# VHH binders against FAS-associated factor 2 (Faf2): the designs that were tried, part 36

Target 1, 346 residues: FAS-associated factor 2 (Faf2), of Rattus norvegicus (Rat) (q5bk32)
Amino acid sequence: MLPFRFTYYTILDIFRFALRFIRPDPRSRVTDPVGDIVSFMHSFEEKYGRAHPVFYQGTYSQALSDAKRELRFLLVYLHGDDHQDSDEFCRNALCAPEVISLINSRMLFWACSTNKPEGYRVSQALRENTYPFLAMIMLKDRRMTVVGRLEGLIQPDDLINQLTFIMDANQTYLVSERLEREERNQTQVLRQQQDEAYLASLRADQEKERKKREERERKRRKEEEVQQQKLAEERRRQNLQEEKERKLECLPPEPSPDDPDSVKIIFKLPNDSRVERRFHFSQSLTVIHDFLFSLKESPEKFQIEANFPRRVLPCVPSEEWPNPPTLQEAGLSHTEVLFVQDLTDE
Short names: E, the ipSAE of ESMFold2; O, the ipSAE of ESMFold2 at other seeds; V2, 0.75 times the mean of E and O plus 0.25 times the DockQ between their complexes.

## First folded at step 18 (VHH; framework vhh_sonelokimab_d1)

Design r2 (from q2 with E102K; at its last read DockQ between E and O 0.71; V2 from the best seeds 0.76)
Fold by ESMFold2 at other seeds, last read:
Structure r2 (fold): chain B 346 residues (1-346), chain A 124 residues (1-124)
Amino acid sequence: as target 1 above (346 residues)
Amino acid sequence: DVQLVESGGGLVQPGGSLRLSCAASGRTFSTYEVGWFRQAPGKEREFIGAITSSGGDTYYAVSEKGRFTISRDNSKNTLYLQMNSLRPEDTAVYYCAAWTIKHSGDTIYMYEYWGQGTLVTVSS
């Protein structure tokens, strides 16, 4: 009826109609944020050429992280594909040689279309009002901060002036942070050097003590070896004496002088002494060896020789005589003189 | 709050394959993007790929040429990096990281958490 009433109902009707079409925005789900940036870079080069600022090839989160780590300004460009000024801005401002030089030398440059999910979520975070849109971000007071916003078409000289103004106004925060990081690093290096000096001194003390212990152990081991050798030699001598006594006990009885098979043997020992004993012709020559072995004055190792003919008697089993012969088989007479030779291994 | 533990590193021959695991605490995958980085000796840490917090979609660095695949096992709260056709230049310490950002006015709050890293050596 009245123009105001018609307009009021029409606005409400439009609102109710719009509510019926509310659907999830396909840009709401980020699937390939790196792909979104690369897609924009390729589209930009196709439309405007390859002479442009260097694009950061990574996600918005990665660009923020790198800008924070490197203490650099981050320039964020949100591209409105459908905005009437976007082509003019990209061609005339971003691709201007002076702008390219400024951006490449002074800042990281991240750009994305707001039609792509990655660009869309940055758009929702930065809440731009119009295009073209630029935001300058840097580490300020320990937090990444948007320190400048440029909205609307801007000519290359004005863009340079405004970006330079924002950077100059905020550069002291980055200088201060660089100095604080350097101070912290130098303090850590000094502390580490002091710790290294202490540890080196401790290691030197430990090495000296280790060498002293090795020398003490070496001396003790040598002393123990000598003692063991002495004990082993004493046991060997005791065992030898016991064996001599056992052989003496096991000797066959001396035959009677009137026994027709009796053999009287005179032994000439290495110490020039003489020992006499009777044996039986049927006895093995081993009995002669055992008798001589049982004597206290006999050498530990000896051989027995006859002189007529001169020969060494096989009184102990050997390779040549596995089973030593009897006195008769060896050709001994009823009275015999035999010589005992000391065998020395040197 | 967020804890990340990498495992599966070791020595592997060129041309071989290796799968790294990143065990994450609590509700990490629903709140944070989780991904893999590596740092070769004497070089800067570089991004490999990640999984988004919503929808669970994987994405990779522009430099990645398709030899590495990221996957997630929801039942084990674990992110995987499958590395195929390994080369000596892939030798590095591999890190798992979780991150998110929040804007409040002009202030940007950045939350980043890192694992201890696992060494991968490609040699022979």
Scores: ipSAE 0.779, ipTM 0.911, lowest interface PAE 0.7, mean pLDDT 86
Fold by ESMFold2, last read:
Formats: structure tokens, C-alpha cells, sequence
Structure r2 (fold): chain B 346 residues (1-346), chain A 124 residues (1-124)
């Protein structure tokens, strides 16, 4: 049995020592994927020259994303640095002028060494069996799909034939996706146009309803004003009738014909009719006005005239006659003819 | 589901600096690469740089010339874009994105998530 302190430290030391022999492949940790691509491009140019297909300058995931968005084929090249055929392929196939022209005109080209973490990660995903290795990737049935693999040394004419075959066999899927994208775009534009038209129609309808309400309110106000005028006119007529009845009730009695102070007056009305009534010499001329006002056929406004001499009798208080005189003071005889003159329009 | 929210955009004078933030949902950085893109008016969206899912290493587009720095704060699940020496041509909508791919046979499954974008305007 060992002391507990000794065995505890020894067991921990053994565990730490054993952990050092289990290490991840350094290529499995991706640290600078763009740097891996640039490093390969520079190494390629140093070894094989500057006449080569245009390299995609970005990560594998970016190349996939761009190929999907642009509906282009993506050619992926994995470089085996230590494989005996790699130099031959790069120098004599990839850099052949006809191959360069094909790749540059028809596809995106992504390339990386499998000794670099980014290339190694793609190698683990694509699981190539030998080098040189090419894979063709495109959008097929709404999914990015590996549609071709080329493994092993290949001459430039055969490379062109194989790449062309893969592209021709799969081109219809890209055409279908282009049509679907155009259809979705047309539908979205139409919906937006319909929504804009609907909102414009709503605003126009709201403005029409507002104007209708304002017009209806103006009409109601005019109708109310007319109705109030009619009611005011009817109240005025009723008040006038009531005043005529009041004056009739307040008239002093007609004196006897035998009264020596009796005055018989014949009134000639504007409608050419005659009315007779006796008054007392001591009565105010206002009695004459009140009598005529109480008659149904009298005008609303009138004045009373005598002839011989021609004069207007002051039967109503005025600025000229604040207190109308008596019949005696006005100089009326025992029999008089007086004329009632209509002043309603004047 | 991956959620990405950008912030920090605005108006900056030429020569100035600005830091953009991208808040990501919990396990996004361990499963996905997360990075920054931008789209200037009338131009295609372009990659700026990203952080890898394994090891958390940063990398940049070939065209990037060292004015922009990407960093991460694991305690906040946030990716940053520090932009220095800004020029009027840096005016764009800046997007945060997360992505990963998986192969199954010949089929390649691409998973890609985008934020709403944040506008950066560089103008005197």
C-alpha cells in the first residue's frame, strides 16, 4: 500500500503523461482558411507560372455560397503535395490554354492543398481516393450537390471532355432553377404592386368618406337654419294675433249716439272697405290706432290720415308726439272720415 | 435557432473610428463561423472577416488591408468589428452572419443566418 499523498500525485502525473500521446491532427483545426487559399495560389504560381485558371479567393463555404447564388458550376481541386502525379497534372492539364479557357468561362474554381487545414477539412468532407482530385458541384433540385468526381492523372483533352460531359448532363437543373427564381420574383413584384394599390385605394376611399360627411353636415346645417327661420316666422305671426286680441279686449266701450261728446268716425281701409265706430272727444288718438289694429283686415303697419286739411294723425307715440292728443285736441268734428294707409312694405 | 442582432452603426467623419457589435444566441460561436459582411449602395455584398467555430481564430477577406479588426467576447456572446481610418467608400450596410456546411453523401447542406444590418455612413 502506498502513502496516499504519493499515489495521488503519481496517478495525476500518469494521466497527464498519457493525455500528451492523444493529440488531434493539426490539420483538423481551421485557423486561417483564407490564408490557406492564398498560400496555395502563391505556391502554385511559383511552381507552375502565372498562366492558370482564375482561383476563387475565399473559403470553401464562400465558394459554395457564390456558386449557389450565381447558379454556376463550382470546380473543386484538392492538391496532394506529396503525390507523384500532382506536378504533372498542374503543369500539363490545369495550365493548358484550352483548360484555362474552359474553367474561366464556365465555372468557379476553388483549389487548396490537403496539407492545409482548409484543404484537409474539404478532403474529409469529399473523401477522395487518390490525386489529382476534382469535384464538380452545382445547385441541383434545390440542394448543392456533387455531380461529378475525377480522380487520377488526366490529359488536358480528356479533362475538357469530362468536364463538358458533367456540365451538359446537369445544365437543365440550372435552367429550371433560373425559371423558378424568375417566377418567384414576378410573384413578389405583383404582390407588392397589389398591396400598394390597395393602400392607395383605402386612402382615396377615406378621403371620399370625409368629404361626404362634411357635405352632409353642411346640408344639415342649412336645413336647420331654414327650419328655424320658419319657426321664427310662425312665432311672430302668433304673437301678432295675440296682440290684436289683447287690444280688442282693452278698447273702451263705444259711446251712445246721443252723447254730445260722441264722435262718429268712418274709416276707409286700404282694401277699399269701410268701418264705422263712435269715440269720445276725451279719448286719446291711441284708441283709434288700437281699434284699427284689432281689426283682422288691417295692415301690420299703417298710418291714419284726415282730409280737409290733409294730415297724418298722431295716433301712436312718436318722437314728434310722445303723448298723442285727444280727439278733441286733434280738432276732430262730430263726424269724420279718416283714411288708413298701408305702410307694411315701406 | 440562430439569432443575430447588429448595433453600433451611425454617422462618422472621415478618418474616424467605429465599433460594431453582433449579439448572437447562446451556442452560435461553437457551431457556426460568425463574421461580417457589408453592402455599399449599388454594389454586391462583400466579405470582411470572420471567426472560426473551432478555436475562435479570426481571419479576413483577401481584399482587407488591415483597417478592420474582428474580436469576440465569449461572456456576452458578442462579435465585434472595430473599424479604423474610415473613408467615404466604407459607407454601407454592415451585416453579421453565421454559417456552417455539412456533407451527407453527394448532398451539401448549407446553413446560413443573417442579421438585419446596421448602416454606417462616412461623410463630412
Amino acid sequence: as target 1 above (346 residues)
Amino acid sequence: DVQLVESGGGLVQPGGSLRLSCAASGRTFSTYEVGWFRQAPGKEREFIGAITSSGGDTYYAVSEKGRFTISRDNSKNTLYLQMNSLRPEDTAVYYCAAWTIKHSGDTIYMYEYWGQGTLVTVSS
Scores: ipSAE 0.778, ipTM 0.912, lowest interface PAE 0.7, mean pLDDT 87
ESMFold2, look of step 18: ipSAE 0.774; ipTM 0.907
ESMFold2 (binder alone), look of step 18: mean pLDDT 76; pTM 0.768
ESMFold2 at other seeds, look of step 18: ipSAE 0.778; ipTM 0.910
ESMFold2, look of step 21: ipSAE 0.762; ipTM 0.895
ESMFold2 (binder alone), look of step 21: mean pLDDT 78; pTM 0.775
ESMFold2 at other seeds, look of step 21: ipSAE 0.767; ipTM 0.902
ESMFold2, fold request of step 22: ipSAE 0.764, 0.767, 0.766; ipTM 0.900, 0.907, 0.904
ESMFold2 (binder alone), fold request of step 22: mean pLDDT 77, 78, 77; pTM 0.778, 0.781, 0.774
ESMFold2 at other seeds, fold request of step 22: ipSAE 0.772, 0.774, 0.771; ipTM 0.907, 0.912, 0.905
ESMFold2, last read: ipSAE 0.745, 0.769; ipTM 0.896, 0.908
ESMFold2 (binder alone), last read: mean pLDDT 78, 78, 78; pTM 0.780, 0.778, 0.781
ESMFold2 at other seeds, last read: ipSAE 0.778, 0.734; ipTM 0.909, 0.893

Design r3 (from q2 with T31D; at its last fold request DockQ between E and O 0.75; V2 from the best seeds 0.76)
Fold by ESMFold2, fold request of step 22:
Structure r3 (fold): chain B 346 residues (1-346), chain A 124 residues (1-124)
Amino acid sequence: as target 1 above (346 residues)
Amino acid sequence: DVQLVESGGGLVQPGGSLRLSCAASGRTFSDYEVGWFRQAPGKEREFIGAITSSGGDTYYAVSEKGRFTISRDNSKNTLYLQMNSLRPEDTAVYYCAAWTIEHSGDTIYMYEYWGQGTLVTVSS
């Protein structure tokens, strides 16, 4: 079933293709419609001279389209090459100066030989009965319409009268269409202006919403920064407390009161409290700083001062004292009062 | 129901070449003449050339000087415009169009369909 059906459709397609090439009239196939117009124009000038109406240089479809767009009359001439009256009509009517002037001033003029495929196609569409043949076409009630037909030999004065009559009888349809097109154009201009105003308003609304979004994001970032600052301060305080606890664990043991090298020091803190601790003369002054730093009551930054002589003790490495001295080297007595000065604001 | 989509436009230097494509729907080439038009800024739309409905024969505007060639790819249902020796005055929007006419008595029914257009700019 499938092999026959496939073969049948393939054979049928080949037959349809072949049938396209077997036709009784060679003019049935339009191949170069612009060439057909140009060849007629050339032939016309060879036979009748160069004083003639201006030919539309394009296809029948293009002539119709231009006549519709421009709201002009289109005069169509079908030339019967073999008709006995064609030469007289072309020479004595179409080439008459008054006819040339009328055609050139008031209409588009399309002409072709019916021996050419383009002319033949138009002949089959217009169905002329004899030659010479003219048809007048214009836009009437929104459709291109044949509004006049002239068949047979006609003298130039009668041709002018008949063409003028056809145009005068139909001119009001073109005027009405021009008015409607102007109204439609005005409506489109108003819509475009309204659309442009809407788009401008839309862009303004979008910019307003973008600015609102940016303001909300800025506020959220500010809130995040404040929260991060609070968390960082809490971590800093915790780290300081942990360091104080570490220093306390690393302190050397307090010497016995019976130790002959024991030094009792009474510290006066900035909050006016007093703290006592014993140290060994051999210990570095850094032990004093570490002890005071380990106290919960101590400032974050401080210096240690002695009286008589009044001096700042080098308990922390500095440019002047890279290695702080021992208590003995600093000249401390077995009982000493030292003052802790708050340096946190420096 | 005729759909026409142009492509291939763009910027090209003077003396260069460019090929435009017009993809057509279904039976467009069988039922319609299909062709190319262009419209330069501030000028009227002008015909370039077309292909006839059933023979696939090409023809051109009388003003065309042989720089443009129209061809068709039957397997792709696509019409081409090959533009050679391009000049700055060829800068325009190029349109693909399909059209047919029918006569019924004295009434002439004209059907035409247009693509969206493709911009060709010829500039150094």
Scores: ipSAE 0.771, ipTM 0.908, lowest interface PAE 0.7, mean pLDDT 86
Fold by ESMFold2 at other seeds, look of step 19:
Structure r3 (fold): chain B 346 residues (1-346), chain A 124 residues (1-124)
Amino acid sequence: as target 1 above (346 residues)
Amino acid sequence: DVQLVESGGGLVQPGGSLRLSCAASGRTFSDYEVGWFRQAPGKEREFIGAITSSGGDTYYAVSEKGRFTISRDNSKNTLYLQMNSLRPEDTAVYYCAAWTIEHSGDTIYMYEYWGQGTLVTVSS
């Protein structure tokens, strides 16, 4: 008797405790909360018809978030598939036209079976004890709050009265929160307008500074361009003078007037002046060009012409005359007059 | 504290594909549900899908037609959104979010955290 029965109950209690660890409630893990809602909606319509309050199509957390954002009441219905009162409640109360109208006009409606993981989780969180179960939730004192619970079978006129009472008792909190949100929004609009005015002023100041910087840089570049042009012209003139000096140093000596091979040439320059110099018949015509180039008054580009007959003397190497001829080969006499033609800008 | 950083947005042609990433801080996936939302110009923010906390099961909005796939890489602490067969109406800012709810008596504490968003443009 007692010793045997005592140890039997103790062993059985240990066995029952151990079984809890190996057979957890299959509803404990939420895997597809949206699927749980959709499956309930389909099951509801198959069993009770399509005339029902509009179901919120989303998870419990989404319904709470929407109710908070929209400042609306959230009605939560937890369905007990196996409870004896569930069918009567759904057919006679939830689907009553006046109840449908109230729920659709005044609140969000979230519903799920407690045989599904999402519904089971909500039943534990809302501390459900029996069916049918309804809870009303709203934003109160800046926190989402359960403001009413209805458990047990209820007739449609009583349901309407109780839901209306809960909403009327709590509507002032929603109105107050709506007014506070409007005040904050107006403050943010004013601050945004002030920030936009500041940014516009900043952009104007930046544009003014950019224009001043561009003006200073444009002036600087213009000054640099003028200076570069001046320096380039001075360098060109210096190089020309140095080249003239080099040619002068390389000229052959002027022959004696008594030299039988001497040629006296009178040059008529473009400025209507004339220059005389003696050359040797054996010298290349390039000596004539080099002599004229060495003169300070000579053009930068020129050609040398003879008259009787009129002709241009080949005094500079070219494709036609790679080696200019001597004075003798060009047919010049002991006394000659040659004309210098300015070719600058041709 | 929860920090979420999205990446991978950009311009894509209709019919194309794009994969978005959301790098999450610490133990976000074990403590929170984590998921994707989007907001198209002139429209309200829209839920796409999420991964349940701890269990790692994915689920999607009722409106989702199977073009989008959510996955995660626990070694990188990263949530992904694979978007296929993209259309111009998918143009939106895409957000990563983490959330959880705690009940204490009649009070319901809602915790939610959001990334900065990443722009996806689908245009010919």
Scores: ipSAE 0.777, ipTM 0.909, lowest interface PAE 0.7, mean pLDDT 86
ESMFold2, look of step 18: ipSAE 0.770; ipTM 0.903
ESMFold2 (binder alone), look of step 18: mean pLDDT 79; pTM 0.787
ESMFold2 at other seeds, look of step 18: ipSAE 0.765; ipTM 0.904
ESMFold2, look of step 19: ipSAE 0.760; ipTM 0.896
ESMFold2 (binder alone), look of step 19: mean pLDDT 79; pTM 0.787
ESMFold2, look of step 20: ipSAE 0.760; ipTM 0.900
ESMFold2 (binder alone), look of step 20: mean pLDDT 79; pTM 0.784
ESMFold2 at other seeds, look of step 20: ipSAE 0.756; ipTM 0.895
ESMFold2, look of step 21: ipSAE 0.755; ipTM 0.893
ESMFold2 (binder alone), look of step 21: mean pLDDT 79; pTM 0.785
ESMFold2 at other seeds, look of step 21: ipSAE 0.761; ipTM 0.901
ESMFold2, fold request of step 22: ipSAE 0.761, 0.750; ipTM 0.902, 0.897
ESMFold2 (binder alone), fold request of step 22: mean pLDDT 77, 78, 78; pTM 0.775, 0.778, 0.772
ESMFold2 at other seeds, fold request of step 22: ipSAE 0.758, 0.756, 0.768; ipTM 0.902, 0.901, 0.908

Design r4 (from q2 with V34I; at its last look DockQ between E and O 0.71; V2 from the best seeds 0.75)
Fold by ESMFold2 at other seeds, look of step 19:
Structure r4 (fold): chain B 346 residues (1-346), chain A 124 residues (1-124)
Amino acid sequence: as target 1 above (346 residues)
Amino acid sequence: DVQLVESGGGLVQPGGSLRLSCAASGRTFSTYEIGWFRQAPGKEREFIGAITSSGGDTYYAVSEKGRFTISRDNSKNTLYLQMNSLRPEDTAVYYCAAWTIEHSGDTIYMYEYWGQGTLVTVSS
């Protein structure tokens, strides 16, 4: 019944109409929410100029998060691109100098077109009935809350009055939250200071115990050192005594005073005492040393000096005198005074 | 609940590259938007970029200059931040975060989860 050309277009029209009912709304998938906001900002400036409130440059979720954290009002503007009142509102109300000043000084301002996926998502959440649409959001009773909604065309003076009314009615909730946050912050600072003091005290206690352990170790080492020195000194003294006894037993007998080769020697000891003994001219000077060494009071090391001429007698074998001379070879008289000089004190 | 664990931070020379990882629990990608933030010493936390929950699409902060790339591996439940041409001013603690919001009448419920952060230092 219908011509081919008419039927073809009619069938195609029915198909296209049916396809629209099953096609998902392209705004239902959010792909670039920041791009949606930036796109609106650019479109706004192109259409209405650069004199406008400062736009929040981020997603709706980010604006909510910042408003909550900073305890600020958030003004949300949803732009209806096709609504007859949108251009008038943007030019006459949003761009009015007093409105710009109010918004910039008192709140965060987030705006997006409802034709963009991010704006559409917010539109579905806020469920506005007409445009232009504004919502005021703030932290109230510890929850982010829509505290005001403005729908329809509004003149700039009325917009200022209504925004101010909404803020004044709700300002007390923000003040209370600021005070509560300050109290919590002060308590946290005190806890941190107490924790730091405890850790400092713990470190001080650990250092004190370390020093105590070091002190005990030093005392123990010193006591061991003293004990070893005491034992070494006692052994040294005993060895010396044994040597004195050995020398005493090996001394040749004292010659008779009547012996013509007898030499009487008077020794002046370092303690100012005098000891005398007779020797034979044929005896080695070592006998003199051995006699003096065998005395209980003799120094551990000593030398024997004669006067006139003043000289040290070689009474002990040395590199210079491997075989000490006899009394005769040393030039001693039948009566002699010899001086014993202490070499022990080094 | 949601758990996020960052890794891959460290010391890198200027001009270098670094890839950060964020291991996410369960079905975090399907329920939440997930993304990267950073906080330099003495500065406020800064958004870098994120992946949407529905389509898995990537987007970035207005201030981002194209040096950073966000990607994910659904088989490992892992989010990545590839950082190229690093500068000393990129030194910061980098955080992985997951978030979603829910409206019920006039009340807005905000759900936000954070990792512990991973330090990135850019210096010679």
Scores: ipSAE 0.767, ipTM 0.902, lowest interface PAE 0.7, mean pLDDT 86
Fold by ESMFold2, look of step 18:
Structure r4 (fold): chain B 346 residues (1-346), chain A 124 residues (1-124)
Amino acid sequence: as target 1 above (346 residues)
Amino acid sequence: DVQLVESGGGLVQPGGSLRLSCAASGRTFSTYEIGWFRQAPGKEREFIGAITSSGGDTYYAVSEKGRFTISRDNSKNTLYLQMNSLRPEDTAVYYCAAWTIEHSGDTIYMYEYWGQGTLVTVSS
């Protein structure tokens, strides 16, 4: 019980305490990986001159990413600062003009000292056995792969032959990947075109259906308007006919021709017909209007004119004539000709 | 999986400043290197700078002229890019990315995650 738990915590505490006394290799913490590459490049130029392969100016991870993206070989050089063969390799092999030309034309070249943290972490990853050390890396079967390792001092002609052999043996994998990327791009473009065509077809169908709905609504609206107009006109005709019948039934009787107060009036209608009727001098002029209104032939709206003197007779109530005068008050003679003027268009 | 969301882009006058943010998911800072890239119209993507996974140290592209500063806030799991003395040439889409690599024998496993990008326009 107690011994186990006490021992476990005590062992853990001792382990934690011991970890504080272990000094990490100063190279194990990468703090400025770009600075490590630049520092190596400057040291290289100082020691061996400016005629050298073009150095990749970036981290190992960036070099791998660029090699993958560009489908290029990546040559990795790990420099052993204190190794007896490093100076000879750099001067005699890397700086040889034919080696420079090969590296610059065919590959990305990443180089770093293993005394720098960036170089050290690559060393731990690649696990080289001796220096000088070269590794060739490329995209093979969709994975970045170390496809060649060269360790130990190599003469420039031999270096060219071995690098060329590694590249020639693996070039087909890069060609295949380049073709597959082109096929994926073409497929993506085709899918985008198909998606756009489908959306265009859908929008066209929706617009076609919208126009059909609008045309149906327009047709219904027109039909409703026409029918409403027909019904309104029929109601108007019926109301007019009923009013004409009512007025006819309410007319006073025609006076006898022998009545001394009888007025014979000849009406000239707009359709050139003539109508005669006798009225009584004591009757209001409204009787004349009601008589004419009751005629089937009369206009819907009219006024009545006399010629001697020429005047419009006030046969309906108005603001100026709220109570139309009698035939006597209007000055009509015992025989009169009156003209009916059609006002329906006014 | 790693998720990265950039924000803070926009229109800014020449000579101005802008701070971009990248919200990162989970344990991104302890597992991955995280950094900033940009891509101007018609140009290839360009590295700006990053923070190492091992100790949180900041480093920059060789071409960086000291106008940009990268920092992080572990409590918010956020990476920042402070851009000062902006010029029209800085107009680009700015990307946050996280990456790590792992060697297993001769095979190299590359893990890369990218944000959607945020547009920065520098114009009078």
Scores: ipSAE 0.766, ipTM 0.903, lowest interface PAE 0.7, mean pLDDT 86
ESMFold2 (binder alone), look of step 18: mean pLDDT 78; pTM 0.780
ESMFold2 at other seeds, look of step 18: ipSAE 0.761; ipTM 0.901
ESMFold2, look of step 19: ipSAE 0.764; ipTM 0.903
ESMFold2 (binder alone), look of step 19: mean pLDDT 80; pTM 0.797

